# VH-VL binders against p56860, part 1

Scores and structures below are computed, not measured.

Target 1, 255 residues: p56860
Amino acid sequence: MMTAEVRTPEQGGGPLTTEPRAPRSAPGHADASAPAFGPETDPRDIIRWALAAHPDLLMPSAFNLNGVVLLDLAAQAGYRGEVVFVDTGYHFPETLATRDRLESRYPELTFVTLNAGASPDDGQTPPDLYASDPDACCAARKVDPLQRYLKEQGPSALLNARSRDQASTRADIPFVEEGGARRRVNPLAHWTREQLEAYAAEHDLPVNPLYFDGFLSIGCWPCTRAVKPGEDARAGRWAGKGKTECGLWQGENKL
Structure headers, positions and changes below count from the first letter of each chain, unless a header shows other numbers; antibody chains are not in Kabat numbers.
ipSAE, averaged over its two directions, is called F for ESMFold2-Fast, E for ESMFold2 and O for OpenDDE. V2 adds 0.75 times the mean of E and O to 0.25 times the DockQ between the complexes of E and O.
[cut] marks letters that were taken out.

## First folded at step 1 (VH-VL)

Design b1 (framework fv_barzolvolimab)
Fold by ESMFold2-Fast, scan of step 1:
Structure b1 (fold): chain C 255 residues (1-255), chain A 120 residues (1-120), chain B 107 residues (1-107)
Amino acid sequence: as target 1 above (255 residues)
Amino acid sequence: QVQLVQSGAEVKKPGASVKLSCKASGYTFTSYYINWVRQAPGKGLEWIARINPSGGSTYYNEKFKGRATLTADKSTSTAYMQLSSLRSEDTAVYFCARGYYDSSGYFDYWGQGTTVTVSS
Amino acid sequence: DIVMTQSPSSLSASVGDRVTITCKASQGISNYVAWYQQKPGKAPKALIYAASSLQSGVPDRFTGSGSGTDFTLTISSLQPEDFADYFCQQYNSYPYTFGGGTKVEIK
């Protein structure tokens, strides 16, 4: 089994290593239809609706600009659930520092760090995984740990930080996405990069400093480069590899 | 020595289900993905699905979604594929194959194959 | 789905010949290409991964090259045991897809 490190509000941001919590019970809830959200809808209203419909809501985050903005809006809207981060073993030090700053800033939230089981230094795993197969590396180090955790916890919905202007593949994402194992809620679907940047600046949010060095979409260091002016925000992910999504947004692996 | 040993030939009628096994040895079973690939007589290779035995996570080719079900038993180092609602066009040799780097992408070792014949 | 177009479908060659097989992807797949050899009645055998990396135990007369959309498998000096079917495979994205195969037969 993979290990989990949890910082809970009652522990006041102390040591991250703690006993894994038992899976929550799957709550019964009435049939809830998604309301008609539009271009003027405040993301906090979408989050409040999601919390009312899905009290077991979880928020996976990679702590990029979108994730940091969503976290702040969610905290304001009354979200007190888990913020789930997958430690792939290949994060930039700046990403881990950003996580630490967020944990300190939001003591009212529970932060869960999931660790991948295997490492590149394990005798069974060759060190060139990212170069040889980014799909497989994303599955082993990010997708599988997260899917296992989600199966154990059984949330009826996830709160995601995707926005329509991040990539052409995301241009038509709805605010509430049905199908698959659980509902996905995208409160920031309609926000632009400019709106996200303005919000972060206005509220002095801890943004990953690599963002200002042209890393508009930040993942693991072997598969992330700075974006050139005019490029898609996700163009820096898997540069030269012809890949734009980690597999988290494809088929049954969809978050 | 890495080996994947598959179950024996199956003859089924249309509408039946078949469950194939793939027993792994010579490596840590939970460190590599198991993929399923089929080959109809005289034709090319077609990818069906993959499973990570460690967590049980699966991914299916849309063509087989709803008909194929992958499972794995860590205690016996055995992967399984069940294919339901069999049709004559499902007649093929079915291979299991190990994914490189705890992964599904590159198949460095293959089982010997299981022939499935679907006929009335 | 990414379509892998393999050519030629078959070729005749003599021992000692240089053989080249081509594989073309319908979209950019970087270097996420594998090559397999299959003999009649047998399972495929892994030859090459990441377009150019040789599987351990495979003779160095087998060479893979290419990136993006165009890939080649070369056998520098064909041996009797090399008469077989060869398949390329992309593993850049799901579903994983194979080329149609190339039969290398004796002249």
Scores: ipSAE 0.000, ipTM 0.394, lowest interface PAE 18.7, mean pLDDT 77

Design b10 (framework fv_barzolvolimab)
Fold by ESMFold2-Fast, scan of step 1:
Parts: structure tokens; sequence; C-alpha cells
Structure b10 (fold): chain C 255 residues (1-255), chain A 118 residues (1-118), chain B 107 residues (1-107)
């Protein structure tokens, strides 16, 4: 039912969808105490701590600005785990192209695309589900595939690219979130959009071109609009739907 | 069956504006982007802009920015393109097309001929 | 802008011939290429997307291949209804751009 594409360092981004992914062995320990991180802590130090505490660390990414910055910092800090992306069939071509550029730039990392080659008309999910039931669409095309993969792989922690200035709902996220099925680490919690932009420019990172057209938070094209000056970065997501966060974070915490 | 039915031919003077329509049927109008493409006589295809009918969000080819305006009416499943400050070089057949997989135009309208002459 | 260079500009063929049309992108565009057929006075008709995926209802004598910068449309056994203009299109980046077209005409 779910098709996965694994692009390994040896292949430089070639697809591997003919063999099922093996579950992770020896998950590591999740009971190490988090140190006190502060507003001047280098994200790479947070990542190094996370790798030491959780050798099985895994990084989901949608390849937005935060995601590409985190990926670069993680590679510098010694991260060699999986970068997991869900192909919903509704991504902008620019998003998929950004993924391809990142795969080429970081051959030392393993990129995993869940449901590779997904289309709006997959014969299983109604093509208009995102209009009639955005929560059901998000669950079927993004949350469910990711949750299934996380349960199968069993990482003790996730490396996330969330920052406090992205939305009011994220204003108080800590560097390390406890509870649920696994720990969540937010090395960029304290970075501003201006710092992220400066870092990306300085290091010539492949940023999704739609970012510069006002798509400050890029998701599926049916549920994403450009933000107006002064709006939260995520205000363009699910506009008019009374929703700011994908159910991904809620479901992931229950795994 | 998916259909895009466009408005009839237009003859305009230089400096005028024209507004073309594209009525969708046979699918959920708000589930697919609509693109506008033109073809001058004896020339190739040129992409103008696209609109998300659900959100109203538009993206324009820089060549047409400021002159082209895309809108959509959900109640009638109709997309519109207005082109202002018409010049003789705007003489072309204008097509609307449905966007499948955010870039592939799987169904096209029959086209609307716009002639700009004095 | 990504420039799509299509070759040949025109070709003459007979029914039953194998016809090959090439499209070259000015930079790598992965597999984000579509192919369209256009007959005189009519709208383009969708043939192929994602370089090699056949549009529903299109005969399987049409095949697409390629990735990166070099793409090919092949018609394995040309039929009378296949005499038309053919266009490639990239959707890797903005603006969307088309090849100059290939006219397939009767020998």
Amino acid sequence: as target 1 above (255 residues)
Amino acid sequence: QVQLVQSGAEVKKPGASVKLSCKASGYTFTSYWINWVRQAPGKGLEWIARINPSSGYTYYNEKFKGRATLTADKSTSTAYMQLSSLRSEDTAVYFCARDYRSGYFDYWGQGTTVTVSS
Amino acid sequence: DIVMTQSPSSLSASVGDRVTITCKASQSISSYVAWYQQKPGKAPKALIYDASSLQSGVPDRFTGSGSGTDFTLTISSLQPEDFADYFCQQYYSYPRTFGGGTKVEIK
C-alpha cells in the first residue's frame, strides 16, 4: 500500500523501493537528562548532545527554510541518520526539486521518501478530500505514513526544525520535549527567521524558491497561500480552516 | 468527464482590457490549480500565470505581472483572466488548463482568440 | 528562465515509422517534464507527465524517457492521427517554459 523511496549515500540519491525497510536495531537510551540550553547555545551543541543521548535519532523534514538550515547544522554536528520526507501527491514541484538539491549536496545522509511518486489521483483517496475534510486528508497522506514508519523504525528521539517565531502556537517550545512515545529535540527553537535567512544565504543552501514569493511555510499546494506582511509564517497553512498545525505533532506524540 | 469551456472570441483596440472566462465541469473545481497559456499565430506556447481557485492565490510570469489579473468564482466554477493595456503583440489564442501534480496541464479549454487591432 | 530546446523542429515520416523527438533543458530538471500534442486549430492534448507517465486514454505507442537535462518522446508505430505538433514543457521552476515544438508531417 505504502511505497517508500530510499536514497542512500552510496547511490547519491537513487531510489530504493523494491525492498522493505528493516526496523532499527538497538534503539539506544532515552533517559539521559537534557542539559540547560539557553539563548546563546549553538544549535550544533544541542544536536551533538542529542546524538550522544539518542544514537538512533531521526529527522523528519518538509524542506522548508528551517528544515534545510537544520539539515546543514546536523551534518556538521555528525548526524548520519535518515532524513524522512512524506510525498503527499500535493507538493509543489519546487519542494521536490529542493529535496533533490539537498540529496545531491548531502551524499553522506540517507534520504527516505515515504509514498514516493504519490499523485492527487491515487485511486485510494478522493482527490477533493483536502477541500471537504482537511484533517482526514492530512491524516491519510502525511500523518499515517509517517506514524507507521516511526513505529516500524522505533527511534527514541526526533530532530525537529521548529522555531519559536514561526507561529504563536510555537512561541514556548522547549529545546527538548519529554513525554509520549519519543523525545523531540528542537535545536532551532531560539533562532529567528532573520537568523535562518542569514545562515542559508551565507552557506548557499538550497532554499525552496517559493519562500521568496511569500510562502514562508510551504506545505501541500491546495492548503498553502502566501502570507501577508505581519502575519505569522504559518498563517498561509489551511487558511480559513481554523487550523495552524498538522495532526502530525499530536499523533507522533502518541506513538 | 472533465471539461473546461472558454468564452468566445474578442476583438479589442490597443490600450483596451479584455476579460476571458473558463468554466470547469466534471471535477471539484477547488481541488486543482488553473493555468493560463497563450499562443500567438505561428508561435509556440507561453505560460502566463496560475491560480488556486480555493484560496485565490496567484502566481504570475514576470512578463505579465501588472497586466494580467487572475480570479476565480467558486459558486460558478469559473476562472477568469483579465489582460490590460493591450498591444498588438497580445494577439493570440488564450488557453486555460487544469493543473495536475502542480505543473502538468492534463485538460485544456478550447481556447479564446483575442485580436488586438485598430 | 529554464530554456527547453526541442529537436528536430520538423520531421517527415510514414505511417508505421518509429518517430523520436528530443527535448534538452538548460539545467537539470529531474523528471519534471510533460509532453503535449497539438493539431491545427485545436488546444494541446496532454500525453505524458513526470517524463514517462502516460496520460489515461493515450495509446501506449507513445512513450517518454529521460531525466536531468535530456528527454525523449517516442512514437513506436506512427498512425495517421499522430501527424501533429509536439511540445515538451518543464515544471521544475518558474516560469513554466515550453520547447519550440516539433512538427511531424507526412512524407
Scores: ipSAE 0.007, ipTM 0.468, lowest interface PAE 12.9, mean pLDDT 79

Design b11 (framework fv_barzolvolimab)
Fold by ESMFold2-Fast, scan of step 1:
Structure b11 (fold): chain C 255 residues (1-255), chain A 122 residues (1-122), chain B 107 residues (1-107)
Amino acid sequence: as target 1 above (255 residues)
Amino acid sequence: QVQLVQSGAEVKKPGASVKLSCKASGYTFTSYWINWVRQAPGKGLEWIARINPSSGYTYYNEKFKGRATLTADKSTSTAYMQLSSLRSEDTAVYFCAREGLYYDSSGYYDYWGQGTTVTVSS
Amino acid sequence: DIVMTQSPSSLSASVGDRVTITCKASQSISSYVAWYQQKPGKAPKALIYDASSLQSGVPDRFTGSGSGTDFTLTISSLQPEDFADYFCQQYYSYPRTFGGGTKVEIK
């Protein structure tokens, strides 16, 4: 049983529910084809298309720079679905503070926080798993809770904040990915870090302050470090472990 | 006890540069951000930029980007701000201020330096 | 930029008076507001953070309240050392911005 903290529209800083979230209505059988998107396409046009093709669209977010920018663009494009965050128990305090600021800024959206366990010592996840087995830690505290929630909700597509600029493994991601359990839409695939930074500044978006401290890719605190000049933006993730992606986007585990 | 001690007053001509210092003591220098804020005579407070002394990474108010440069020296627990291409409108008292790194102490400035007066006149 | 509008710009008061200063944000900033006191020729001093939390060492006659766009600083019984300028600050987003200040002066 998965529990969730839910902030519905109109709550601002109000109380959260920790009850297991009820499954929403199953998605339809609609098979809308994607139009040709290109380097000059406004991300809002991609989002509007996704909403029309997939009214049951959900947006998972880790509230990194990409996630914050996508959230603002999605809200402007008419997105009123769920923003789903997995609380792994290992997030930096700055990440949780960023989530709180975003919940207050977008009262029109429903924010769902999935609880993987309030602390690392929850009796299910070994307290040193992140040190001894980063893949198992990622699966137990992030991938598995999200996959269970998505199975229960059954969205036909996800709105993701991935960009080609983030890592070599993301260099050729399309705007719309087919296959697997559901469609994945990447409205920011063609945006650079510089464009994301400029957009966030122009719109006064609450950005995780660790981003400005050399943490170009922010995850759980045991596996994140500041990057050196010239390193891949995700080089700070999984330092010393030889890993550049969480299992969320790998093979048969693709969302 | 926490102290931020700033360098002395500066008088500059238009077009010159100025470099101000802020020496921290009484706490772990690398555990807090240092912010720079100015106050023109008879005006309010204006945020310039922030630096993490541990990493050296900076974030600037767009208005000052390209003119302000923040640095920090961990060995002397000293933060610096250089402001270039000075104009008469840059005449102000410049403050450094400490900001907590963690969510329950971040965003606000709990301790401030005494300020450095910078006068820009022809 | 988030604009912080502070009122009044100045007020005259006597020792023992209740003083109220307000600060209005141009958009919702949750509770991410701090209040500072500044005496002539001195640096600002933190009084309140997170809209209503009292900074260590600050007398309990200072209280902060509000959320969203409307915030208030109250001094319940003004003391001689309280004649100063007061500023609000938002830290919801970048750039950080301050109110225009309120001068509390003796009648």
Scores: ipSAE 0.000, ipTM 0.413, lowest interface PAE 15.6, mean pLDDT 77

Design b12 (framework fv_barzolvolimab)
Fold by ESMFold2-Fast, scan of step 1:
Structure b12 (fold): chain C 255 residues (1-255), chain A 118 residues (1-118), chain B 107 residues (1-107)
Amino acid sequence: as target 1 above (255 residues)
Amino acid sequence: QVQLVQSGAEVKKPGASVKLSCKASGYTFTSYWINWVRQAPGKGLEWIARINPSSGYTYYNEKFKGRATLTADKSTSTAYMQLSSLRSEDTAVYFCARSGYWDYFDYWGQGTTVTVSS
Amino acid sequence: DIVMTQSPSSLSASVGDRVTITCKASQSISSYVAWYQQKPGKAPKALIYDASSLQSGVPDRFTGSGSGTDFTLTISSLQPEDFADYFCQQYYSYPRTFGGGTKVEIK
């Protein structure tokens, strides 16, 4: 039973305010070119630029610390687009609970869960594929559903929560990536884990409880372990398989 | 109509503590932060601390940490600030103020005058 | 802490005048600045947020502008009820900090 669930915006007791926010009175930009962003740039400025350049902007999220912080900053910057989550059938219960709390906190946003109610046995993916071929499992359960959705919706850009501080493979990611089918915007590229933790605590954001048990990068339960002191945050993903990134960010499967 | 109504004026001796209240009405109390700001006579505004009434989470200006304590009562839509170990330089008007999605202080209480004198 | 330097500390003006008040942040704060009006014996009242967005119910003669470190509040045609103190405030970083204030006095 693979279904797509859409949580439409609702009025209610929401996050900080339930009152409609008036549009910003400052003139909108028509500039599609990225400004020179730097280490002092507020992520909200990057998001505001992205919204002005790409009003069809979408935000895929797995609701890790970075994703939760980005969501709050994006909502503050005026983002009212879709937040897209893929239900792989292998998420920790804590991840799904974190999603539910975010849906309640941001009623002004539309949350889309692809393959809602997915189970480990989906009738298409071989049993234990996660153990024998993590790349194929990631492609079938996460990358392919997301790519099909993005092709159908056709956004000109994506808002992503990647930071340079997360892993050596991410050390040089730019704020804006050009090329391919769509632009990718990384407003948190320059933020450290310490800045993200401080922001989340200060704003009382619903952080996945597993984060505080050493799961600094949380994916599906078969492919995620707690990191050791001194390891990169993503070292717990696909442990022992020589893999550090989801197929979403590698080679021909890059979004 | 959004209103924040504060408790009345206080006169305290040095070393005492004071507890001020801020009663909210006209909106969902748990959907907005409550901030506390003071203003000494003839001087500028100084931010003390904030509370999230929904979670009870507080954030304090380091200058006031250990002396200021914020609480909120959801059942009465009332926020409180207690300031201990009062000194003469704590003489000021104390304001509560609401902040929401845009984190500026959009509605303010009328202020409570606290006078600390021997 | 982010220091907000406001100028001038006071000015005198006549009804109908264009009044400009400036606020400088010690580091970039994007657009996270608000402007408040305070009359003697009263609480501050919000005028502008997000550098340039007008608070509901505030007359359109009040305009905010700027980004990064330099911000301006303009009153295009000063009215009798506009003689007051004005404060800028950053809400980019903790602790929240205010400018020193500008007193707008009748000539």
Scores: ipSAE 0.006, ipTM 0.421, lowest interface PAE 12.7, mean pLDDT 79

Design b13 (framework fv_barzolvolimab)
Fold by ESMFold2-Fast, scan of step 1:
Structure b13 (fold): chain C 255 residues (1-255), chain A 117 residues (1-117), chain B 107 residues (1-107)
Amino acid sequence: as target 1 above (255 residues)
Amino acid sequence: QVQLVQSGAEVKKPGASVKLSCKASGYTFTKYYINWVRQAPGKGLEWIARINPDSGSTYYNEKFKGRATLTADKSTSTAYMQLSSLRSEDTAVYFCARGWRYYFDYWGQGTTVTVSS
Amino acid sequence: DIVMTQSPSSLSASVGDRVTITCKASQGISDYVAWYQQKPGKAPKALIYAASRLQSGVPDRFTGSGSGTDFTLTISSLQPEDFADYFCQQYDSYPYTFGGGTKVEIK
């Protein structure tokens, strides 16, 4: 038994970050088109269609209830792509614990954590920006790192866990969203909070414990509060600011 | 350039433990899984386990559960594998390898572990 | 566990020959197969992933094909540096498993 010491680093394999999943060879793939999805469509059928149309599909996740449910459904549908999480530096310990439990439960998936603004590569973000400018905090610590990663990786589509039931700003999201830099697929667009909760309970999914303490939409701890009875699920985000969305899902060129 | 540099050869007695290191450079250590694979003399490759260096989350081949322990130190970009209760059958070259899309795109040079009385 | 059965275990070939190595999975694994080359005393080197995708920097004489249970690695015109051991690997499910290897040696 011997190990030769003559090793020269080989070029190739691309940049320092994780490269996008290479498209699979599928002679009939280019003929795939979006079917007519409706209120009775199984989310797994939407995901299977998305995988056939976009073998380089990526799934960004903040590991809230919707994200956990989508992850389980995606794994069942054959998704083997990346689950991309942005470490803003301000996540609840419960959110990080939920990520770790999901990674253990879905070893077939690759979990990628993007670090926000702390290194020369990522730029610098002041520690207390969240208190003075929550929008700038969200952009610098969440939106910018994700946008850089997506530009570098170049996926043709994203698999998102948004539901119409989450907030008034999401009431009209389609199953397949065109325009901007890439296609966005929302397999859970038609699912209600009650359906998501029932699914998670039935399959014993690791749900963020803060969800049961009234944190129906969980983000960074400085920008998240428990929801009052009768409020939208995202009403706890940026409380008192009149906001329920970060720039990630807004503007002309959405992610 | 991507490089994984492993610790030097080890000679151990049956029943001992060994701890191997794998130092990563040329990429962001926390963005790729590190896998451990062994190859006994004249034999094929056998997958032991993987670790996510960011979270510390591990997954082990059932054959090695209870004997192998994977850890990672983000500050030094170094992954470790400890193998306990060594037997003569554990004599092998042990490789660390970077997981890209679940296959192994870059490998360390290997560490020879010899278990003999 | 998914068993990967690789054939042949060894073959002799001359420079310029077309070499074909096969790998059979005990169950369907879609296209989640990689191929590696290993020279004596060295670590394996990735050649092919997703059954048919060429790893960056690998010569185009290496081609992979197959899906489901039957996979093939082909070297269209064998070069002196290609004499080595070759292994297939499935990464559909844990534990990841490898084929038994094929030694390609000079005739």
Scores: ipSAE 0.007, ipTM 0.491, lowest interface PAE 10.2, mean pLDDT 78

Design b14 (framework fv_barzolvolimab)
Fold by ESMFold2-Fast, scan of step 1:
Structure b14 (fold): chain C 255 residues (1-255), chain A 119 residues (1-119), chain B 107 residues (1-107)
Amino acid sequence: as target 1 above (255 residues)
Amino acid sequence: QVQLVQSGAEVKKPGASVKLSCKASGYTFTKYYINWVRQAPGKGLEWIARINPDSGSTYYNEKFKGRATLTADKSTSTAYMQLSSLRSEDTAVYFCARYGSGRYYFDYWGQGTTVTVSS
Amino acid sequence: DIVMTQSPSSLSASVGDRVTITCKASQGISDYVAWYQQKPGKAPKALIYAASRLQSGVPDRFTGSGSGTDFTLTISSLQPEDFADYFCQQYDSYPYTFGGGTKVEIK
């Protein structure tokens, strides 16, 4: 039998008015626990829990609609950590402009751009790798730079903008995902595209203008097209290549 | 090793402008934000502004907005602060400092540049 | 702006003494406090961040504690090289602000 202990912000749900501004060393991952989250849970409550359990939380983003909405909700919930973007060398100018607008709007956040460079780092990648092997191109220019950074920084968890509404492959993603070197948190798992669009409009968020031209999932310009009404949101990614997910979410390469 | 090396002392007349430099080495310059802080003789520290050297994005303390201008040159790994319309109250040691790795406190500081404003 | 009130402004101590410096924020700032040491003619040096985390290379006789509005820096057994000025800093919100400093000087 123990008496009630004075709780610190790290032991509780965290202060509602003074959320974390910077990544910090987390308590052991195995000691963290998640409350029950459901279809009515405010994403900000999921984010607040994640910050309390994982003060070293990082947020990778490609600045698609989901990413922009998550960024705003995270800032409101007190997230003050890094927003990590991989510059593959093949982004639309609109994507880079959207990043710059977000950095200006959220001065309390740190934006880190990881550069894959114009040429592959090891010099071993063929000149036309994208055309011949889009999986290998994705690994070399996006997955590998991000995994190297995450290994260097060592966050115990990542904050991701995935939602169940985006693709059939994402239909069953949980709010909190275990496995690998770190936990993954999906605060928007239960939000629909309509809810995301309404939120972005209500808050006048800088959304990539290509979104309104039918680019519902925006990646590198060589592998992204506008989707038609009735198509899956990710149908425009790697069109004609038989690929729907980047290696970030597959097998040994899961982040 | 991480090092920030600042430019030499400056003496200016009231109404002039000054441009200070901060050369980074021992790390990837574009990966860490650079902050500028000043300290008047015998007084405390005052935060001026910060810059993301990669994007050029800046954020200023309202007290210095319109007078301070931050820039960065990726090719030389050098950050700059220009301060205009100098007054005697601007006499201080000016420091550049980087954010900690993924953190907003200042983990490494330049040695400081003394700016004296007198007529 | 968040005001950081540091106490005392100065103190006299002997080698081996336990030294305590406090810092009070005008509003809640969670644990977004850093502590810096500054020797005459030198730049500040980071000691503590996130209120209680020790900066790499800093001796473990330096400890930080506190959350919300009340923060403390403790030196458990003062050494000759510890006679210096000490500053707290909040990095919860812009503009970042510092305490007025504490001079730790020889008794």
Scores: ipSAE 0.007, ipTM 0.519, lowest interface PAE 8.9, mean pLDDT 78

Design b15 (framework fv_barzolvolimab)
Fold by ESMFold2-Fast, scan of step 1:
Structure b15 (fold): chain C 255 residues (1-255), chain A 121 residues (1-121), chain B 107 residues (1-107)
Amino acid sequence: as target 1 above (255 residues)
Amino acid sequence: QVQLVQSGAEVKKPGASVKLSCKASGYTFTKYYINWVRQAPGKGLEWIARINPDSGSTYYNEKFKGRATLTADKSTSTAYMQLSSLRSEDTAVYFCARDLRYSSGWYFDLWGQGTTVTVSS
Amino acid sequence: DIVMTQSPSSLSASVGDRVTITCKASQGISDYVAWYQQKPGKAPKALIYAASRLQSGVPDRFTGSGSGTDFTLTISSLQPEDFADYFCQQYDSYPYTFGGGTKVEIK
């Protein structure tokens, strides 16, 4: 149903190639325990621990500010695994351009793009599925492709870019989450948006230009607007739909 | 402009207490920790303690625990350090410094100009 | 406490010289090392963080290297404004500790 399109480190920002992926053998990660991480812990130490405990670690990324910062930290910490991006067909051109810049900057990493379908023709009309059922649109275009890929690859853990500063629903996320099909590691759980912005600027990271136009949280173009002063950073996501989280994070126990 | 401005020089007798201030401007005060570091004449740097201005949470070097007290006033973007039971060996320049949190951990990217404290008998 | 042993305590150099200062941690601290420059009567100024990352606005003649326990600050071509005291600092664990300092003096 889904094809995996892989940009290997040797290919940089060139055309995508489609490669079959062999299933991975599950490691004995369940016996590893996390050390005590705190507010002073360097995210790279959390990443190094995760790599030692889970050599098959994968990093899903939407290439938002958190994702770009985590990618740079992970590369510094010795991460050489896959960076998995879901091309929903409805990303802003700026988001896709940011992905391409990151693929060029981090040739040591393997970028995998999961293709969920064709982009809209005019770029201005929201897709019919989004308009009639935004939850079904998110599941079909983002959650389902990623879940199928993770089931096929079988990583014992995921490296996630979530931080407590992003939304009230994320205020209590731990550095390491147990349960479900795999462990989830949140090295940036304790970082603020200001720290992320300062880090990105200091290291000249390719950030999505839409952040400079008032978009504090960036998703697919049909579901994203600029944030008003005083609004939660994720208030621009699914505006008017009464949600701030994609079903991906609700399905973690099956990933 | 991003800066930390400290209070003026103090002269104290042994056994007294001193309270130093560090006023932040040009950045969001509650997003960075404030550290206090001292330097005795002709000596190296010695870390005293840190405070999270947002929560008021503190952590002290064991050597100064019980004598140093850190506080912060969010309304004025000002951090304070009170040092009690002063001794002649507390004569030093006292610096405040913000704790910039990057992937490299927590280092001091911005420092106040220092406050000279002289403890004279 | 982590002890930071810095060497040399002082050195004399001329403009244009390559200057090397070393710092040794008593235990592994990964790359959680910063280097500071301090001029007489002034506060320290950050030069290097994460052992090797250059602080914004600092000239690229300053280079940091090392990991684990052994760290080095190098000034590739000493300038008149570089005569100062230099300190390493570990920020791996509390209490944060500094090296004893290196005075770079004009020859």
Scores: ipSAE 0.000, ipTM 0.382, lowest interface PAE 18.5, mean pLDDT 76

